# Ledger of designs, part 7: VHH binders against Uncharacterized protein AF_0307

Target 1, 238 residues: Uncharacterized protein AF_0307, of Archaeoglobus fulgidus (o29937)
Amino acid sequence: GSAVDYILEKNFGDRFVKKEFKLWPYYENIKEVIKWIENESDAVAFSSHTARLFDSTLLERRGIKIIPIIFVRHPIIRIHSAYHYERKQVDIFRPGPVIARNTDFKGYVEIRLAIPRQEFNVSNFHVFRLADMLHGEKNMKPLEKALIALKRLPFIGLVEEFEKSMTKLEETVREYFPEFKASVIRTNVQFSPDMPLEERLKIIKNEVGKDFYKKLMEINEEDMVLWEKVVDMYKEGF

## First folded at step 18 (VHH)

Design g23 (from a25 with S99A)
Fold by ESMFold2, last read:
Structure g23 (fold): chain B 238 residues (1-238), chain A 120 residues (1-120)
Amino acid sequence: as target 1 above (238 residues)
Amino acid sequence: EVQLLESGGGEVQPGGSLRLSCAASGFTFSDYAISWYRQAPGKQREWVSVISSGGSTYYAESVKGRFTISRDNAKNTLYLQMSSLRAEDTAVYYCAKLAYTRGKTWYDYWGQGTLVTVKP
């Protein structure tokens, strides 16, 4: 779900498909994702929370152009929003919602860090996601991979600049689908976001305490570097 | 100096019960999440359960409903109550302190382990 899924469904109808995949191991994940894209020959838009990013040339040699639609968000805000979203998923028994319903935010972070292969949910999530484009590069650190991926992506969204992101998305997609419209946002009826970023961060800092907040920032420092680069891109106009 | 000392292991029949303890010292126990891990012969170390600093718990699917993790902050002690034990539960059990700063792993201190053997 989300505003992006709504936009894709409105524009493409039955040609918009969704599927979820087992996240591990990486190469099994992308094998199933590629198979999905090839088998859905009538579809043009694909949404998944669990599809991992890969080198687009894997499909371009077969005549399939891929436009990944990826958003970044302030890493602490993202984790906090994920916690509150998952906490409200009462009938869901996957680890995230179960953990979120049974602890406060600090405990959510602690428990997800403790479980193998789940720590990326609370530590450098965006770097983890983008670095997958260069998954096979053994001599490169995750942040380096993510920054290269950022340069290669045809589109990157910034949640904090949602209106500008929708304009950029429309421009990118209209190259292939001229009638595409990203007119989902209700400006005078709903707010997105509810308060200034700095105020939201202060609330979170007070919620978990100064010492834990410092640790939370430290385990997300690579995501902060990535996020700041995207913020600068949107300030400069690209 | 941080120390984690497991105890309570031994031999048990299938379907039996054991309680493991982990005595902690050298740090503020109540500030940290602590996990139980186990390692069966010839296998890699496997996460079993975690208890957060605030007392919330989560379990691996293989032990859910059979194992209960708990902590006594006044005694600086972590517990694992094991019930309905099976042959596949045979392993050396370790407690591990979560580090909220990444080193090589997210855990900075491990106990020496206590052996649990479930008879065939």
Scores: ipSAE 0.728, ipTM 0.909, lowest interface PAE 0.9, mean pLDDT 88
Fold by ESMFold2, fold request of step 20:
Structure g23 (fold): chain B 238 residues (1-238), chain A 120 residues (1-120)
Amino acid sequence: as target 1 above (238 residues)
Amino acid sequence: EVQLLESGGGEVQPGGSLRLSCAASGFTFSDYAISWYRQAPGKQREWVSVISSGGSTYYAESVKGRFTISRDNAKNTLYLQMSSLRAEDTAVYYCAKLAYTRGKTWYDYWGQGTLVTVKP
């Protein structure tokens, strides 16, 4: 698992649970997520790649405080990292790993764009996920929803500023769990993880070619706006 | 003048086979992923299969193992080899060019379609 999953597991042990859900339709996803939280009466930490974000008041009226732990990352780096992670998942038959094992990176992006309801995995992923907080606002554009959600969240992490993000997470969680400790243990990465962002992007650009890279940036332009906003927040101190 | 022209449709018995073609012109065919879609009467268009610009393929669960998508970049032609056909495969089949830009769909050009009828 991810560094966050590792931290939660170390702090909460068997009170940390994981589950995946069908993403569609939204309201059925949310109902199943809420049932999960309520049915896991002994758990305090919940991890899912497929649980969709919702308005916290849905559970606050029932006496349950929710602290969503959400990270953003440069959108092109996120997609490339997801590709490489998924291609190493042998004997997994979900679309992502199957596609990743059978294509190069450019093909991975093309195929996921082509499949209905798979395209958010390679186009404006963070905006898609954050906009769910305001799902019922049908006349509002996704980026607008995501930026409002960003203001309302008690925590937002930035992968490029992971140490600062962990410090903020610790401060947020210790309000409720004073013994909570976040420590940075790098995941098992066989390629150099310390390469500067700009160098990583150049490698990806060369891998897919300049024309495709430009298209990849265009289909993630809303995520770029969101990401830059979070970068600025971390540079200015919040 | 982007054009996608499907052919090869017809009537077949259950369990039979057909091969569809999609002749492409007006764009650099080898640069694009292309999909097959189908639409049964009174139903929404549904995605069938895709082939990437590099030749990698993926299939809807309903056709996996029975259909094979392929491309011939020298002929600017996309193919769909269909086998073990079932009544539920009856539809108008059309090819669609991936746009890499979000409009109402991720596809900017569609063929006119070719009818496949699988007898009851």
Scores: ipSAE 0.741, ipTM 0.912, lowest interface PAE 0.9, mean pLDDT 88
Fold by ESMFold2, look of step 19:
Structure g23 (fold): chain B 238 residues (1-238), chain A 120 residues (1-120)
Amino acid sequence: as target 1 above (238 residues)
Amino acid sequence: EVQLLESGGGEVQPGGSLRLSCAASGFTFSDYAISWYRQAPGKQREWVSVISSGGSTYYAESVKGRFTISRDNAKNTLYLQMSSLRAEDTAVYYCAKLAYTRGKTWYDYWGQGTLVTVKP
């Protein structure tokens, strides 16, 4: 996200790089991501919306330690936020922004669900992305893969617990970069918190109606399981 | 029972036009997004276009600018206006009702299809 990119840029400056990739097929994506990481000789921080997760041993065998920085958010809030973000992307002609500009939120969900290889944007997004860590495990269901990935990750953030997430991020990164400071985000007012979660969900339910909201929850039930696990982790102070 | 019945297929010369219809029954048509799919001989079924419950549309790149999807909720009918037809548009065309429970696909009901043949 923008907040994480701000933190990385502030801490690493010119050693922070960004790139986007063709999301499909999976093995071509990770090939290009690995090439990017290896070829950026001066960089230590890498940000992409389209780099897919993989087993870190692929780079560890090449002598490169990878710390994935991944955040989870309430799935309905994530989709709603993505819609409004993409709707603002005037003169962007990728599918997401085009769809978002030409429909209401309900229509955005319907259209993305209808298009092959677009449905993960509105259905179990986090499960889809985390399951990539175990992509080669063909006999395992996506939620199962995602829950295993969750346990293996050195860091997982929770947007709803942003301050605690920043503390955990500092702990994780400082093992390798002792001067790392996530606290820079607190002094930048443009990253201020928004409306409470339950209030936002009520507004969304009213916007799409009770019947569609129930459907929206059903198509994201695996993400709800994943999200609740991360919420519990943050309650327990892992 | 949900039913989807396609019609309007036929033979046409390259550059020609056809209008496909999909008559729907057995569900509240206005509540659902509906897609057109097509399947050419020997190929997998491919998505062509969708219209949302609210009337917003989106198209596969291969048909954008040549095909127009529309719906008439009063008649429970989905349409596909096809123009500038090409040989590669030859296929059986299906309408499909979007579901909110994933089975094999995100579509729970399909029509039997209507054949469109664009002559070489």
Scores: ipSAE 0.746, ipTM 0.915, lowest interface PAE 0.8, mean pLDDT 88
Fold by OpenDDE, look of step 19:
Structure g23 (fold): chain B 238 residues (1-238), chain A 120 residues (1-120)
Amino acid sequence: as target 1 above (238 residues)
Amino acid sequence: EVQLLESGGGEVQPGGSLRLSCAASGFTFSDYAISWYRQAPGKQREWVSVISSGGSTYYAESVKGRFTISRDNAKNTLYLQMSSLRAEDTAVYYCAKLAYTRGKTWYDYWGQGTLVTVKP
C-alpha cells in the first residue's frame, strides 16, 4: 500500500488524496464512496483502507471511469505484515493497532478471530475484499465472487512479482494518463526484499509453531486459491 | 469430548464484585484462546472478553476497566473477575472456545452458562 501510494503521489501530486470511510455497513460504505467520488472534482487518484470494492459499472453509467488498484500477496505474509504495521500505528482507537501492540503475532491472530465482526484481516481477507464487487449475489460463495471479480478487474498486482506488477500498472493507467510512471520502490518490509517467499514463510512458521501455522493456512485456504490464481496469471504473462 | 462448564454466578448488589470460572476439558486448553460472552434477557449474546493462548487479553468497551479475564493452564480453568458491577451486567455468562475453522462464528464449543444478577 505505501509503495503504491508513493507512486500515485509522485504522479499526481495534490490530485492524489487519502480518504477513509466508515467500513460498516456495506451498503453505506459504497454509497459514501460513490458520493465522494462523484463530488470530488480535483482529485484523480485516492487511496483508502476502508473503501470497499464495488461494481464500477455503477459509476461508468454516470460518466465516471474508475481504475481499481489492488494487490494480493501470500495470505500468511499479508497477515504477518499487517500485524507489524498495526503495531507501529499510533491510533489507539482502532482495535487492530491496540491488539497488535499488546500481543505477539499468534496472539494477534487469535484475538482478531475472537472478536465479532472484524474485517477478517486474518482469514481470507483478499477473497472477501474482492467478493464485495459482487455483493448483490447473495447465493454465490465468496471465493466464487472473488474469482469473478478478479476477471473483471482491469488490473491486479502481485506483491511477490512487484516489478512485473508495476509494468502492468503502467500499461493499465497509461491508457488514461500517458505520462504515468510506476517506479520500483523498495518498501520497508520486515524482510529483505531479496529474501525468497519460502524463507519468509519458514521464519514465520518457526515463530508461531507448526501447529498454529497449519491452522493459519487452513483459515486462509480461499485466499491461497486466489493467490495461486494470480501467481499463475503472472507466470502466463499477465 | 470437549466440555466447558461455567460457575460462580449469583446475585450481587450494584458496585459489588463476582468471580466466574470456566472449567475446560477434552482439549489442550493451553493451545486455545477462550472468550467470555453474556446474554441478557431479551437481548442478543454479547462478546465480553478474550484471552489468547499466550495470555494476551482484550475487552469490550462496556466492561473495560471493570472486568479482568485470566486463565490457569495448569487447572484448565478460565476466570472472569468482575468488579463495579452494574444492573446492565445482569446476564447469563458463557465461556467459548475459539475455533480455527471458518464459520459464522469463530467458536466451536460453548458452556451452559452461569447467571449473574445485579440488583439492589
Scores: ipSAE 0.783, ipTM 0.927, lowest interface PAE 0.5, mean pLDDT 91

## First folded at step 19 (VHH; from g23 with R102K)

Design h25
Fold by OpenDDE, last read:
Structure h25 (fold): chain B 238 residues (1-238), chain A 120 residues (1-120)
Amino acid sequence: as target 1 above (238 residues)
Amino acid sequence: EVQLLESGGGEVQPGGSLRLSCAASGFTFSDYAISWYRQAPGKQREWVSVISSGGSTYYAESVKGRFTISRDNAKNTLYLQMSSLRAEDTAVYYCAKLAYTKGKTWYDYWGQGTLVTVKP
C-alpha cells in the first residue's frame, strides 16, 4: 500500500523503486522478477503490484536475501479500498482503473469476476497471492499453500493492527538495516482511522445491499480464513 | 429452469455488421451481469464483453470500438451490436450468466451459441 511505499521511500530514497511485471504467465513473471532482482545494483527496496511471491530460498542460494512485505486486511475492506483507489487513477492502460471509473462498487466486483484473470482481485486475493510461493505443489489447495506460506514469511502485516504491524516490520527490517524506521501514522482515504472494522463493514453492507454483501463474503471465504489466522497471530503477540 | 438462447448469427462480409441477441429466462435477469464469449474453430473460448447488472460495460481489447453490449431488462434480453467485422471475428458466440460460486468458471449457465461467419 501507499503507506508502506512512503516508509520505504523515506528510508531508502532513490534506492527505492516501483517496478511492475507481466503478471501472466506465472513462470515468466517469476523468471523476470528474479532476473530483475539479480541484476539490480542500485535499488535495495521495491514495490510491485504484479511481482508474484516466490520461495526466497531461490535467491538465497544465489547470495541474495529478500524480505517480502505483505499486508493482509479484511477482504471486503480490501476490495472496497481497491475500488476507490483505482477509481482515482488516471491510467487507462490497466483494466482495474478503467473498470472502477466506469461503474459503482457492485459493478466493479461483477465485472472483475466476469473477466478471466481479473477475478483474483475480488475473490480470495490474499490466498492466491500467498499460494504463489508454493505454485509448484500441484496437489495442494490454494488455501493450504497460503497457510504454509504464511508460516514461512518473516513478516506479515495486518492493516487493522497497523501500528503493531509497523513495529513488527521495523524489527524485521532492522536486522539488515539498523536505521530503518517505520513510525508513520496511518491514513485512510475512505474511513476515519479510528472507525471500528465492524462499522466500516456495515457501511459497505448498506452500500451494496445485504444479499450482495453475503455473496461478497462467500466468494472470499478462503481469504477470511487466512485473515482470521493473521488476526489471531497478532492477538497472541506476533 | 434457467435458459439462455442466442440468435442473430449469420454470414457477413468483412466490414459488415450484425446484432446478436440472447434471450434469458428462469431467473431475475436484472440482478445478474452477463457476458458474451466466442469460440473460433480450433481455438479456446474467449471472453468478449460484459455488462453488469447495473448496466456498466467492459470489452476485450480485440473488439473495443467495434462491438457494443447492451441489455433490455424489460425484455430479459442481452444484445451485442457488432460492426466493422473482421475475418478473425468468425466464431460461435455465447452468452453466459455470471455466478457468485466458483466452479470451473464464474458462470453457471451458458447458451447454445450462434454462429457468426465473416467471409468475403
Scores: ipSAE 0.844, ipTM 0.957, lowest interface PAE 0.4, mean pLDDT 92
Fold by OpenDDE, fold request of step 20:
Structure h25 (fold): chain B 238 residues (1-238), chain A 120 residues (1-120)
Amino acid sequence: as target 1 above (238 residues)
Amino acid sequence: EVQLLESGGGEVQPGGSLRLSCAASGFTFSDYAISWYRQAPGKQREWVSVISSGGSTYYAESVKGRFTISRDNAKNTLYLQMSSLRAEDTAVYYCAKLAYTKGKTWYDYWGQGTLVTVKP
């Protein structure tokens, strides 16, 4: 489990629930997610990798207040971590794990790009996910949506500033749950927790080569913009 | 100029085998992943298989276990070995070069295609 899941489980116990959904189509996803939230009357914390974001007013109209907990991280590190995570997944029926287990990181990215899937795991994933908050805006660019979503979210975490993020998370959640405590040490399975970001990126760059690294950055340009924005937010005392 | 040229198509009976080739030129072949696509009459184009620049492969479920994608970097050639062919495999087969720029697709170059017909 993720650090956030651990925190939620620690704080809420049986009131913490997890569920996965089909990503597509969007409206079916959020319908199921909303139904899930409504039906789990005893639960107060919900975790899902596949639950898509939506306008919070949809739940507010139903008398439910929700606090989304979203984290962003450097897109290269995100993709690299996803690759390693999927390599360890037991589910061999899902394409991601199958691909990850049968190729290296570079191959993983190439193959995932090549397959006509509407999964954005290797390209601007964070922007795609945040943009869902403004799904109804059909003429707005995804990055623009994501940036607006960023402003509307009560909380946004930055993995590279994990401690500060935990503090912010605690402050945000305590408004509704005064005893909430976010106390966990971030773990990284690929790199030392204290390794600087630049060193991690250098390792990955050496792994895939300069040219491919450049391409990888290019296909994640929007995520970089988003990430940099969040980085700046934290630098400014967010 | 980038060029992709498919060959090897033809008529074959059900259960038969056929090997397609895609000759590439105008770019560093070994640096790119390349896919096979096919389009049956009256149907949309369908992804068939991909081989990464490093030689890793992945297949559509419909062809898994029957088709084998491979590449010869020295010859700048992509291959698709097809076995246990079925009527539903009838299509024009295309090779496509992967791009790292998002357009309509993640591919920037396509071949003209080669026709494969599976019939008794």
Scores: ipSAE 0.844, ipTM 0.957, lowest interface PAE 0.4, mean pLDDT 92
Fold by ESMFold2, last read:
Structure h25 (fold): chain B 238 residues (1-238), chain A 120 residues (1-120)
Amino acid sequence: as target 1 above (238 residues)
Amino acid sequence: EVQLLESGGGEVQPGGSLRLSCAASGFTFSDYAISWYRQAPGKQREWVSVISSGGSTYYAESVKGRFTISRDNAKNTLYLQMSSLRAEDTAVYYCAKLAYTKGKTWYDYWGQGTLVTVKP
């Protein structure tokens, strides 16, 4: 996200780098990501929207410790926020911004579902991302992979508990970078940060209609399970 | 029950044009996004274009600028206007209704297809 990129930029300056990759096939993606990390020998912080997750032991054998920084958010809020963010982009090459600029939110979801290999952007996005840690486990369901990945990750953030997430991020990163400071930064979306989650969801439900909203929830059911687990983790103070 | 019936296929010369139609029945047509797919001999079915329930469109790169998808909700009909046709456009063309629920695919109903042949 923009808040995490800002934090990394402020802490690491020229040692913070960004790059995007072709998502498929999986093994070519991670090959390029690993090559990127190795070639940027002066960098310590890496940001990408298209780098896929892999088992960190692949780099630890090579002497490189990786701390993935991954946030989850209520899946419906995430999709709606992504739509509004992408509408503001002038990108003419990526499908997301092009689609978002040329349709309403319901149409954005419909079009992304219709296009092969783009449906994860509006259906179980977080499960898709996390399941990649166990990509080679062909006989395991995506949600099972994601829940195992959740247990293995050194850090997982929850956008709804932003302040607690920043504290936990500082604790995790300061083991290696003692002066690391996660500023409290709130990235604006169409909905006010002070608006309760329930109210934001009601607005979205009214915008797309109750029948479509029900479908939207159904195609994100696995992300709901994942999100609820992270919510419970943050309530318990892990 | 739900039916999708494609028509308008045929043989054309390279550079020619065709207009495909997909007549829909058995559901509220205006509530759903509909796609065109195609399947060339010996190849996997590929997505061509989509039109949302609200009328917004998107195209595969291979047909962008040459094909135009449209819908007439009063007639429950989907169209694909094809121009500048090439040999690689030879395929059976299908319309497909978006399900908004994942089964084997994100589409729950498919037409039987209409053949488009672009002569060598």
Scores: ipSAE 0.753, ipTM 0.920, lowest interface PAE 0.8, mean pLDDT 88
Fold by OpenDDE, look of step 19:
Structure h25 (fold): chain B 238 residues (1-238), chain A 120 residues (1-120)
Amino acid sequence: as target 1 above (238 residues)
Amino acid sequence: EVQLLESGGGEVQPGGSLRLSCAASGFTFSDYAISWYRQAPGKQREWVSVISSGGSTYYAESVKGRFTISRDNAKNTLYLQMSSLRAEDTAVYYCAKLAYTKGKTWYDYWGQGTLVTVKP
């Protein structure tokens, strides 16, 4: 997120903004996001942790084209990074940062699972976020929705293939902004940028223990499916 | 067989205190986070507090500063110390074992509950 924000800020300057929305309920979030986009005349790019993915055709019908920029990563790395990120946040009014600051990684996951969830940060987060695009499909499983969403997105980034993702991002965005340039900035505060994924996972496994690690993988099984799909896309020359 | 048994409920006056217990058996108690829930008459079950396997705690805003969740792993027992009790705290209180399996809820076992009544 921070790397992408930097790229957007570098390219668009004051026309890049950070905007947050009320996450729940879903329909209210979407309405607010759409309304904001429609009324925002100066910004051409925005970053948000709370804006839900939605059917972009809704805006297209109104003459607005949107390019969602979404990155996926290995779910265990995602959760671990989220924990460390939230620990550094000063906003004590949100449950995430409060929990993260008051517990270790394992405890963070446990507590986040135990609390009635408004977010799926520790379980299949990417799947649920992508599934929002097809929220109206009530009889479809989240993973199915996510996979369809994946196919409809003009861009999907893979953190483990960041350089390739940046190239793809440039290609995608340059269709509308010819001068757009994505610089490769790896901001990983937890691990060396050159550390292989397997080594990172091993460290985390050792941190939480074998049994808990297994459980963590199980509760993120759908995210693993999605992640593997994206990995395959990049292997195939996406 | 996993069992959770709540106790300590009763009638108390507003401003009073009460300590609930949840006795656990049939699993490695120290490996699991456990929550307290409550259900008032005619209302939905409400999450109250959780304690992680490592002893970290988190509370609902409605009970923060008044309730304290704790655990004794040697005794396989979960506790809820309630203070400054209010009428709105009246409910059946349940302990629930966290599950790490996907389901409708992240809990796989519940106790039978213990009734707490706060009235003048």
Scores: ipSAE 0.828, ipTM 0.947, lowest interface PAE 0.5, mean pLDDT 91
Fold by ESMFold2, last read:
Structure h25 (fold): chain B 238 residues (1-238), chain A 120 residues (1-120)
Amino acid sequence: as target 1 above (238 residues)
Amino acid sequence: EVQLLESGGGEVQPGGSLRLSCAASGFTFSDYAISWYRQAPGKQREWVSVISSGGSTYYAESVKGRFTISRDNAKNTLYLQMSSLRAEDTAVYYCAKLAYTKGKTWYDYWGQGTLVTVKP
């Protein structure tokens, strides 16, 4: 997110870099991501919306420690927020913004589902992204892969608990970056939505209608399982 | 029973135009997004275009600017207006109803197809 990018920029300055990649095929994506990390020899923080997750041993065998910074968010809220963000990007011609500018939210979901290899943007996005850690496991179901990845990750953030997530991030990276500070965000800006989650969901349900909302929840059922597990982790104070 | 029936296929010269229709029955047509797909001889089925339940459209790059998808909810009919046709547009064209849940695909019903042949 923009708040995480801001924190990384403040802590690492010109050692923080961003890049985007072609998502398909998987192995070409991670090849380019690994090359990027190796070629940016002065950088220590990397941000991308399109870099796919991979087994950390691919870089550890090359002497590079990787700490993935991944956040999860309520699946319906994430899709709705992505729609509104993308529709405001008026001078770009990538599929997401083009679709978002030319339809309402229901239409955005419908068109994304209809286009091959676009459906993950509106169906089980987090499971899709986390399952990539075990991409080579052909007979394992995506949710199973994502839950294993969740257990292996050194850090997982929860957007609904952003302050706690930043405290956990500080703890996770302090061994390697003792000067790292996330406190700038907590003092300068409000970083969680003002409206309660249940009220926001009711607004979305009214926007798309009860029948379509049920379908939207069904196609995101695996993300709901994943999200609920992360919520429980944050309630238990892991 | 849900039915999708394509028509309007035929032979056409390069650069020509053709209009395909897909007559729908057995469901509330206006509630669903519908796509056109095509399959050339020896090739895999390829997505061409979609129109949402609300009438918004999107196109594959290979047909953008040459094809126009539309719907008439009063007639329960989907259309594909094809212009500037090329040899590579030769295919059987199918309409497909979006299911809004995944079975084997995100589409639960397909038409029988209509053949479009663009002469060399």
Scores: ipSAE 0.737, ipTM 0.914, lowest interface PAE 0.9, mean pLDDT 88

